# Designs tried in a protein design chat: miniprotein binders against Biotin--protein ligase 1, chloroplastic (HCS1). Part 26

Target 1, 330 residues: Biotin--protein ligase 1, chloroplastic (HCS1), of Arabidopsis thaliana (Mouse-ear cress) (q9sl92)
Amino acid sequence: AMESDASCSLVLCGKSSVETEVAKGLKNKNSLKLPDNTKVSLILESEAKNLVKDDDNSFNLSLFMNSIITHRFGRFLIWSPRLSSTHDVVSHNFSELPVGSVCVTDIQFKGRGRTKNVWESPKGCLMYSFTLEMEDGRVVPLIQYVVSLAVTEAVKDVCDKKGLPYIDVKIKWPNDLYVNGLKVGGILCTSTYRSKKFNVSVGVGLNVDNGQPTTCLNAVLKGMAPESNLLKREEILGAFFHKFEKFFDLFMDQGFKSLEELYYRTWLHSEQRVIVEDKVEDQVVQNVVTIQGLTSSGYLLAVGDDNQMYELHPDGNSFDFFKGLVRRKI
Key: E = the ipSAE of ESMFold2; O = the ipSAE of OpenDDE; V2 = 0.75 times the mean of E and O plus 0.25 times the DockQ between their complexes.

## First folded at step 18 (miniprotein)

Design R5 (from Q2 with M12L; at its last look DockQ between E and O 0.67; V2 from the best seeds 0.74)
Fold by ESMFold2, look of step 18:
Structure R5 (fold): chain B 330 residues (1-330), chain A 94 residues (1-94)
Amino acid sequence: as target 1 above (330 residues)
Amino acid sequence: STIKIRFKIEALGMEIEIEITVSDPEELAEIFRWLLELAEWFGADELELEVTVDDPEAAKEIAELLLKLLEEAGAKDVKVEIKDGEVTVRARLK
């Protein structure tokens, strides 16, 4: 990595002159901060060419920006080769950044303090975070489903464009992505409500080209078509924002109902039969239920063999969908 | 006077933090009803709310208001703590 643990360099890149002028303003004002008071150096893309190593495995800023056709999302990019958290960058600086800004890193870790609680994503993993605004708190958590769907559709679109075989990326409710029973990605969202708006920060990790510790998209692709061209993180991210912007517009205009059919085709749980455990008077009771879909709040809706309806929560149930056993919130 | 409200909820694995500043108890009551409705929408079993005021006597009035609103909503095991102008409320929503 080119930056030390005591300091952080953030490269700013805009799609057009509008975003480039924003980047210049941010640099001149030195207005971006990190939660741990790490010293931050802001570098314009035009300045970074003298400092960037010739590394084929680094995120290609030009390739990504050339792919962007969106009007709001992904038009302002922050990159660092090594970063503690892309999520912290966009969430901590939400008011200073254009809404829709994205932070990308090649290697992510967390924590440089007294404890050794460090989380890393290996190089080749697509690690990014971006921002959006919403006004209705009741539907804010459903954004995770919109993001998940945009990721799966982006992978499909890149494969189709490149003439590659279909990689069947599935959604494991509520916020995980799977291929062949193995996790390849995850979504983490947070929100702060201020000034009558929900500021939403979306973090995404997707195993595109990282050989370990689990599977990645390129490993699956090589297994199906060994001589195929491989997926690039930049192509997937560009396709993601294209899909996300369209899905977000539909979601905001017509609600999640407008995306439900596509979502249910993509998730793992259609007509899945599972065992729900309830605790009644300090005793565990098991019921067999069939997953029907989502409630209006975004939880799982299921029906039992007794024709009773069940609402299943990720924070109130034990979820082991691959073993067919879940526990119901009391 | 200023009344600062801090509330956090987790829904579908997503953390939502709400911070609102109001100037009188009637506004506080409207905000609290909205927060309660949001918590119930997501099926929260419990809530925790922090309210910061600049006057210890106002903190007592705020605590009594929140207790009354929670009783009207049917909340159980309501606990209210006051420390240095901070009011912390905890309750079961079922």
Scores: ipSAE 0.760, ipTM 0.904, lowest interface PAE 0.8, mean pLDDT 84
Fold by OpenDDE base, look of step 18:
Structure R5 (fold): chain B 330 residues (1-330), chain A 94 residues (1-94)
Amino acid sequence: as target 1 above (330 residues)
Amino acid sequence: STIKIRFKIEALGMEIEIEITVSDPEELAEIFRWLLELAEWFGADELELEVTVDDPEAAKEIAELLLKLLEEAGAKDVKVEIKDGEVTVRARLK
């Protein structure tokens, strides 16, 4: 069977005339590319109104765009009903897109994970990637924590505004999101340094409405309030960019210290005891340390039973960072 | 001569790729020191650097410069490979 090279449709949406003219320019030049040379079809939002069938499960462009009140983030949107990776769209087209552009898809079939594992995200997941720029390479990885906070605060903000029960989304260090001990999301960032700046591509996956394989926000919500209105992906994404822009500005002005207190209230690891493996004279020695916070580099800060402070580094061999921690004396 | 530097580092589950083009060995040395500082800041145990030179004859001088800079940094197990104007350097920083 000839697998028809299904042309990837990208719908381009602008919040204002500025972003709308960018969308027209990109369409006219056909400048957006995918890494695998997949044929891309660029469609303007104004043209897409005839193509978006009333599939109640499709991302509502108008609902999202009406929620955007940010100055830099989420003002230029690329949507696709099915995409290999939102991360590939924003990273490969970084120079062609306004900074803060977001790509969203309903179905992601070659999603990038931290590992070479291809993730398929079914309908009901909020899968998006967006762009930002940073100058100081030392703090570039900390953007993952800012993003994590913005997601957790966005979910709270939507629940509050809708009069819904509070959904306590927690952070599993470094980049996972949990509710009631179950993974509901994750963050993947990559960066390329070019033209004296770190071009950062931020990928987020959040399970909003798919109860499998773990849980989703709406399943948790139904458990607390069965008759409640469900959370929408568009509402969460709009609230995310509002929180993220605020936190990003604080982070750029005052550093991550301005967000640490909120991070420690939101993460899972306060006073957590973990086993670290040290290599001493070709023997692996297990030590127990207690997590105290983060270092300036963004690694776990921990105290040993010797009262020495340690920075905990992932060994690079474990998918679960907590199973492959090595201590460095500070 | 055009010297293209490619460096990859993983920090906190984030891949950072640094691509810089410089015009001379002195700029290369400055950028290389900055890359070493970043590697140390993130606690990297190993360094891998790819340097592409437009003049293959200059590749040997670039390799010798990188070796010297790594020795000055106290790097161990330094390996340099030169192929068709591409210099690949691997070293242990700890």
Scores: ipSAE 0.776, ipTM 0.918, lowest interface PAE 0.4, mean pLDDT 89
ESMFold2 (binder alone), look of step 18: mean pLDDT 79; pTM 0.747

Design R6 (from Q2 with E10T; at its last look DockQ between E and O 0.81; V2 from the best seeds 0.77)
Fold by ESMFold2, look of step 18:
Structure R6 (fold): chain B 330 residues (1-330), chain A 94 residues (1-94)
Amino acid sequence: as target 1 above (330 residues)
Amino acid sequence: STIKIRFKITAMGMEIEIEITVSDPEELAEIFRWLLELAEWFGADELELEVTVDDPEAAKEIAELLLKLLEEAGAKDVKVEIKDGEVTVRARLK
């Protein structure tokens, strides 16, 4: 029961006895906190079975956990029907949670409880955040590309397993997901370096079954095959962790090069021509460049009409990274 | 003394925050060079660094060291503020 906007319940679920003992310890110590003085109530999954059965569209914890075959990621789950941020849950409690823990919510909202204009995400979106560790700061931002690949491959694998039509989810650099020219998802990563490791928190939003305000995967599927079975958030998340764990191992062992071929087949930017604006003195000059791939640092590599190579950077003031790209000669 | 460093960069939309504690100025200089190398790797235009020192008298010496290191790196428009053992440095890297 919610008494106010400043409270939430977090349901803890472990895949095995190891994770279950962690959940019990966290509950007994009341160890998890949120950054905005939100009161947190910790509930074990065994205590929550009566709580979630009333809402057919609630995330199904058993369905998800039964699908998990990973060794690191997705084995400890935190769920709430509503949260301000799944990202805050895992990032602010990074040291208390097993690395690889995932927080899922049915609805995210923006705005503090005292503001008039509280905004909520549509129900039916897959909204989750999880954690990992890395040591080399130079490659940390490339994790966004690994996550993007894992999402696209997860959707493909679930469709293939269920005999559904191919849904062509594409990557828009650096961290957006698109179908048929419309955004269906996004990825947000943050990192804090402490104790010689980069603690990385990954947030993902994917429009699986939300009716509005945007398109979703099930709407696309209904348009292609009206009688088909629909995608479930739990199935996609399980497939995501299966793919992500494999890709993360390859990435850590062999670098992003091991994933580049698949990434370039999946992204939107092969041979894309882009108009960039250069400032020369008091003039803004437009130049055309052709995208060739990614630089070693993970920015866009492009060639100009002058046959010179450029690295493309966002201007920092745009909500869309492609608006206002600035080229830098390599 | 205890020297606490906070450094933030954004690369490809990802925010990276670095917090490191060191005990002497030579360690601080080594960490700062590493942070500059990381910022250069990602092509950062600007740098913001916050250093907290337990000994306020040492804050001036730390600020002077950071200014020297930034000058050696070719940084522009360097702004340094010292308040109660907190040293805030802002600079343009290109």
Scores: ipSAE 0.741, ipTM 0.890, lowest interface PAE 0.8, mean pLDDT 85
Fold by OpenDDE base, look of step 18:
Structure R6 (fold): chain B 330 residues (1-330), chain A 94 residues (1-94)
Amino acid sequence: as target 1 above (330 residues)
Amino acid sequence: STIKIRFKITAMGMEIEIEITVSDPEELAEIFRWLLELAEWFGADELELEVTVDDPEAAKEIAELLLKLLEEAGAKDVKVEIKDGEVTVRARLK
């Protein structure tokens, strides 16, 4: 079997002349690398017009770029029809890319999950990763919640603008997105501290148009309005960056407190009773607590039947955060 | 001597990697205190730190400094391994 030296094609797109010159510079230097030394082919959007066959399922670069009205986020786009990980592209090339650069793929075959499981994302998923910078390490994990909010609000914004029924995307803490009790998306963030800044790589997966294995946004939409125009990945991504830039500015200026009310309206956990397992003298004791919100560090805040407040920490062993919670008295 | 510090923390399923290069033990001590504060803020039970020193002879002095700083922080079950100028420190914070 010929191991096809499957060169990864990366199409570089800039919103303005500034980002277009960055794209030309990156191409000329051939500076973009993948962690596995996969051969990368850099293509400018202007050259790619002949390569993007009218596959109706390919990410529409022009549609997305025309929707971008942001100042910092989503102005430089890397697209690939098939990629190992969008997260690997932005994280390994962080210094070469403008802050706020986004990588999108139609098919992700080695997606980084929280588990070492290689996740293949089929066509119809919106799979993207983008970059940002933060200075305060204490609030770095809260960016996941800002991203979650921006996705949920982006879906609402697209539905509203298109005159579509409302799709209620909810947040399962810390990083999952749900519709009607089914997982439709997730967020993965990583950060590397360098040069007195936290370089954050944000990965998002949202199931827009693939009905398997759970559901997708368009399946939910068809159930409510069978004759409706479907949601496009490009529309959601454009709306996401518009929401995210606003929420990021609010978060950086006023802290997460400015977004808490919207977060608690959007999450699944208001007054949720959960079982926590404490180890007391080599015995596992189960306690019930009621979720009240988030702590300043971003953990779940809960109240016990003793009226004591607790911070809930994941045990690190459970894939489902709610199955491996340990309480800490605060 | 060049001292490279590598620290990893996971908070709410986000991996944060801190990589800092310092030139002296005093700067190392400052950064180490900051890392301890960050670990405490996220309620870490354990600390793992990797320190690479360009001079292998300095690795012992760095290990002794890190031990002292961990003792000052009230850390328990402190383990220090020195190999080829690499100092790995593990400690329980709680």
Scores: ipSAE 0.776, ipTM 0.916, lowest interface PAE 0.5, mean pLDDT 89
ESMFold2 (binder alone), look of step 18: mean pLDDT 78; pTM 0.734

## First folded at step 19 (miniprotein)

Design U1 (from Q3 with F42Y; at its last look DockQ between E and O 0.87; V2 from the best seeds 0.78)
Fold by ESMFold2, look of step 19:
Structure U1 (fold): chain B 330 residues (1-330), chain A 94 residues (1-94)
Amino acid sequence: as target 1 above (330 residues)
Amino acid sequence: STIKIRFKIEAMNMEIEIEITVSDPEELAEIFRWLLELAEWYGADELELEVTVDDPEAAKEIAELLLKLLEEAGAKDVKVEIKDGEVTVRARLK
């Protein structure tokens, strides 16, 4: 057979009657589209069979929605058991969906990372994308740091509430999450400015209960407390939106400075020494710099052995952002 | 007559696309200056702007305006292409 996304079903679920009426309207208009000619069928949660059974490996819609106490984010859910990209669902349908809508899938077989990179999305991985609006283009990319922090704090919150050991999830700048030196997740943000607003779409992948590719949170937890209760994707996502909504409000009201001490406590790069390459005439000169934090634009702030301050930028040719960093004098 | 502007920038692995519609060249110039300030804020080395106009004869006037604005901003290696009412401008900002 010809390999394609022949069809997919999108199940629509609202927290309250307001979101439920939106879901009905979307189904009646058949207004959600995917960019790859995949046939889309819209199904209301009320029409979906056995979604609340916890003996199923599928994302539990009721467990997630019952956990939601937010006022904006996570109140409208789109779910599919298998999907090419949760990001495409929310970004291509931004104007049709309530802002803060989230798309979740159990399996994502064609991920969107950096241009030529693919995020692997096996079953058990928490794969989701959601939307927000911003007005100031100078701070839009900093949203990635707010999202990263909300993910790490959500994991801490769920572990604390369940009496589980602390899992030390760290942030690798700009948009990766690590545990014990292994990647467990990543964030992808895109934006389109229209009608005087930045429409932001946020995609997140987090290895909660998948056996591959590297490690997952439940594998780490089993190593620390073999007979403990395990983490559920639904619990993490609910906690994420609770943390994110609070952090987003702080970020919008007070800027990233309000979050930066917690962020630096959580990231991998405090006092990290990095080799950067400068092009002087026709030769490459290596210099060592020490990371100090973030610049106001959101790039890395570093100090050299010359006591000068630098802003670190990727060279555009590397698959790893820390490979081939180029410094720019501030 | 409508003037549609498309501009893309990447900052910290995040892609930002800006699409704006304006009605006259003075509004275009104001928007273009705002885009230049944003590009400078994120340290962009190069700029690529696409402008679409309904009136093909206006495309030449718009290209001339964008060239003058880029020269005033100190841009280098400015390249302009006009095809079927679409003006594409590329420039090096450093």
Scores: ipSAE 0.730, ipTM 0.890, lowest interface PAE 0.9, mean pLDDT 85
Fold by OpenDDE base, look of step 19:
Structure U1 (fold): chain B 330 residues (1-330), chain A 94 residues (1-94)
Amino acid sequence: as target 1 above (330 residues)
Amino acid sequence: STIKIRFKIEAMNMEIEIEITVSDPEELAEIFRWLLELAEWYGADELELEVTVDDPEAAKEIAELLLKLLEEAGAKDVKVEIKDGEVTVRARLK
């Protein structure tokens, strides 16, 4: 089968004149690259009006850009109708893009999952990646929790503004999103330290209008309110950046402690009992511990029946950290 | 001499790649200590460090320095490989 060298089209959108001039500069230099050397075609939003067919299923650039009221995040948008990975776009072009730039796609066909498995995301999934910078390497993984919170609060905010019943999106540690016990999303972060900063690329996938592989937000919403207006990807993404910027500022100023209470109200793991395997003198001993929260490093904090506190580490072999071997660090 | 350090940490399903270029072995030692602290903070069991040196003669001195720093940190099963100005270090931290 001829793998058609399908040129990837990237539509560049700026919220203001500053980001619009960046878009023009990137186009003129043709500076954006993909890791697989896929031929990239850069298009400005002003030029794209003739290329974006009125396919009601395409990401509405104008709707999203009009919703953006943030100072740093989501002001520079890269959209593609089909992309290998939004994460690859932002991570490989980190130095060329404004900090807080977002890449969105309607269809992601080589999405990075946790297991390096190629994830194809169907239409109706909100797939995006964005950039941020951090200085303290000890708290870099905590950004996943800030992002997770921002997604859950963004969905609530959109439901509230639209007069819809709340969709209770919960966090499965470390970086999954659940509704009614079904996975509806996930977060993937990577970072590269350069020039005394951690360059963080944040990828999010959220099932908004795709009923596969599990459920989507709109299916849950239809179950609660059949005649309700559906959630749009653009609305959720706009609300996300508003929540995220606020939470990121709190996180950078006060640390994750400022968000812990909201995190523990939003996660699935309050008072959860888990089995921990300890190696004692070449014997594997199973202990039951109760999840209490997070440690300062971002691992699970648990208490034993001995009233000792433990930091729980994933074994790296299980997708379900709660079914896998959890290493206890005292 | 240009010394390029490459280090990877995985913490809570996040990959962190650290790439630093330093000019001298003293700066290398400072960065290496910082990397060890970061590895310990995330509870890493193993450390893998890649150091690329433009001067092959300096690669041996760098390898000896890294070995010393790992011994001082109490690392176990230390392996140092030198190939074409590239020093790869592997150690257990626990």
Scores: ipSAE 0.779, ipTM 0.917, lowest interface PAE 0.5, mean pLDDT 89
ESMFold2 (binder alone), look of step 19: mean pLDDT 77; pTM 0.735

Design U2 (from Q3 with I16F; at its last look DockQ between E and O 0.65; V2 from the best seeds 0.53)
Fold by OpenDDE base, look of step 19:
Structure U2 (fold): chain B 330 residues (1-330), chain A 94 residues (1-94)
Amino acid sequence: as target 1 above (330 residues)
Amino acid sequence: STIKIRFKIEAMNMEFEIEITVSDPEELAEIFRWLLELAEWFGADELELEVTVDDPEAAKEIAELLLKLLEEAGAKDVKVEIKDGEVTVRARLK
């Protein structure tokens, strides 16, 4: 089978003159690279008007860029109609891109999942990755919770602004998004430490208008309000960056504690009883603990029937974190 | 001598890659202790460290230093490989 060496087209879009000049500079230098050495074609938004016309389901660059009112996040956009991974674009080009740059694709065919599984995302998914910098490595893992929270609040914000019934997107720890007990999204973070900073690449997948593999936001919305206007990927992404910038500023100034109450109202795990496995003298002992929150490191905090507090660690062997938890005494 | 460190940890569903360049083995030891503390803080189960040394003779000394520091940290299943001035260290932290 001829794997057609299909050149990847990357459309570069800037919110202001500053980001637009960055886009021109990147195009002129042809500096953006993919990890697999796929031939990249860089196109400016101004040139792309002829490429985007024929697919009504393509990500609307103008709609998104008009929604962006942030100072740092989402002001530089890379869009592709088909991409291996949005995460690979932002992570491998981190130094060339403005901090807060976002890559979006309509179709992701080699998406990175948690378990090295290639996640193929059909049309109708909102698949994006963006960059941020952090100085304190100890709190870098908590960024995934800030992102998850920002997605849930962004969906509510779009529903509110459109006069739609709220879609109650919940967080399954550590980084999954659920509606009505079905997975509708997930977050992936990677970080590279360089020049005394953690360069964080944040990947998000959200099922907006794709009926597979589980459900999507628009299917849930149609079930509640059949005649309602549907959610657009561009609207959610714009609302996301507005929520995320606010939450990121609070997080960087006051720590995750400023977001904990909202996080615990949004997650699935309030007073959840879970079975944990302890190894005591080569015997596996099962204990039940009750989830109370998060520790300062970002692990699950739980209380035993002994009233002892425990930090719950994943065993690394389970795809479902709740099936492979080990307790550590705090 | 230039010592390039590439440290990888997988913790809390994040992949961390840390690249640092140091000038001497003492600075390497300090950075490596910091990396171990960071790995412990994240609750990493395993670490992978690649150290590239410009002087192949120094690679053995660096490997011995890293081994010692891992033993002091209570690491298990420590594997050290030296090839072409590159020291690869793998260890289990838990």
Scores: ipSAE 0.381, ipTM 0.758, lowest interface PAE 1.3, mean pLDDT 86
Fold by ESMFold2, look of step 19:
Structure U2 (fold): chain B 330 residues (1-330), chain A 94 residues (1-94)
Amino acid sequence: as target 1 above (330 residues)
Amino acid sequence: STIKIRFKIEAMNMEFEIEITVSDPEELAEIFRWLLELAEWFGADELELEVTVDDPEAAKEIAELLLKLLEEAGAKDVKVEIKDGEVTVRARLK
């Protein structure tokens, strides 16, 4: 199959015969669609010789699937060498796909206006989106924290198993990942509610083996241990689903409290002092508060000069959530 | 008649789209109270709700019900638009 801007091919791969039969059904009905009516061609992994080349550094489907030991997540894979959005694939086809399905691409681009402007992730980035279901909307946004924790623990686990130096991936609240003060990844979540369930789609981007725009995990490894084996996107994704499935089960059974201590060891904000702005009598005043953790709703919990606790909310006008924070009474 | 509800809220850079179908105004009122509780939980300053009825003559009754429920919840600056069986409501919750 040949890719173009107006069409795409999606390769379907199942871990077991159950998922493989789902893939066959989807292909026979040609039942997956993209939101912009791009023509979609569905291809089974067994038929995918035209799209997969051994030496072009494409995502290795069999390497990933051999690593999967999960019971729910990551068992059904959708791959394309080039997509506008892995998130759109899983979110717009939520009801057609097994819950826990993952879409991966080698190159992602978005935003084609009347003239073709392309926003791409370079090759070497791990770009994926997957699905889950929840019933309690109050805790759905906390999934972003569970996912970010699973990414950091997956990187740690892969480094440990390969005898590599520790890469200290940190969480910048609410949904960014950092190494050495530089962003290496981010998380996007959306949800729809239908039939008493929240259908959640999670997108993740992680700079594993790309040199731009800032840094990547393999660049950090090269600086620490120049002769070391490098990280592969497939092994990180496999480890991610192993960690995520365990954390998700704990989260659903015991709430975020069960993950909280590990999360606070991993994030950037313990005891962080920030300046917030308040309106008093039509005047803006600045106050210093100290971050204590997360509120039950998932916003920042802080203590002020007055020893009172506040929930910190962004004002919605900045790409950095820490600019323009507003205190709210608890 | 059939009553379709679409409600959107945002929390921590995540967007929720809630779409529910109910059969009568009593169910609508129950669902709307639940949506208000969810919005309050996330600290939303305002809401936007779209309700579609398959009977356009019922749209006025639905709008009046929503207005009453918002008043009971203490909402302010309530704006209601009715067009072709579609009721759009905007309100400030703070």
Scores: ipSAE 0.599, ipTM 0.841, lowest interface PAE 1.4, mean pLDDT 84
ESMFold2 (binder alone), look of step 19: mean pLDDT 74; pTM 0.710

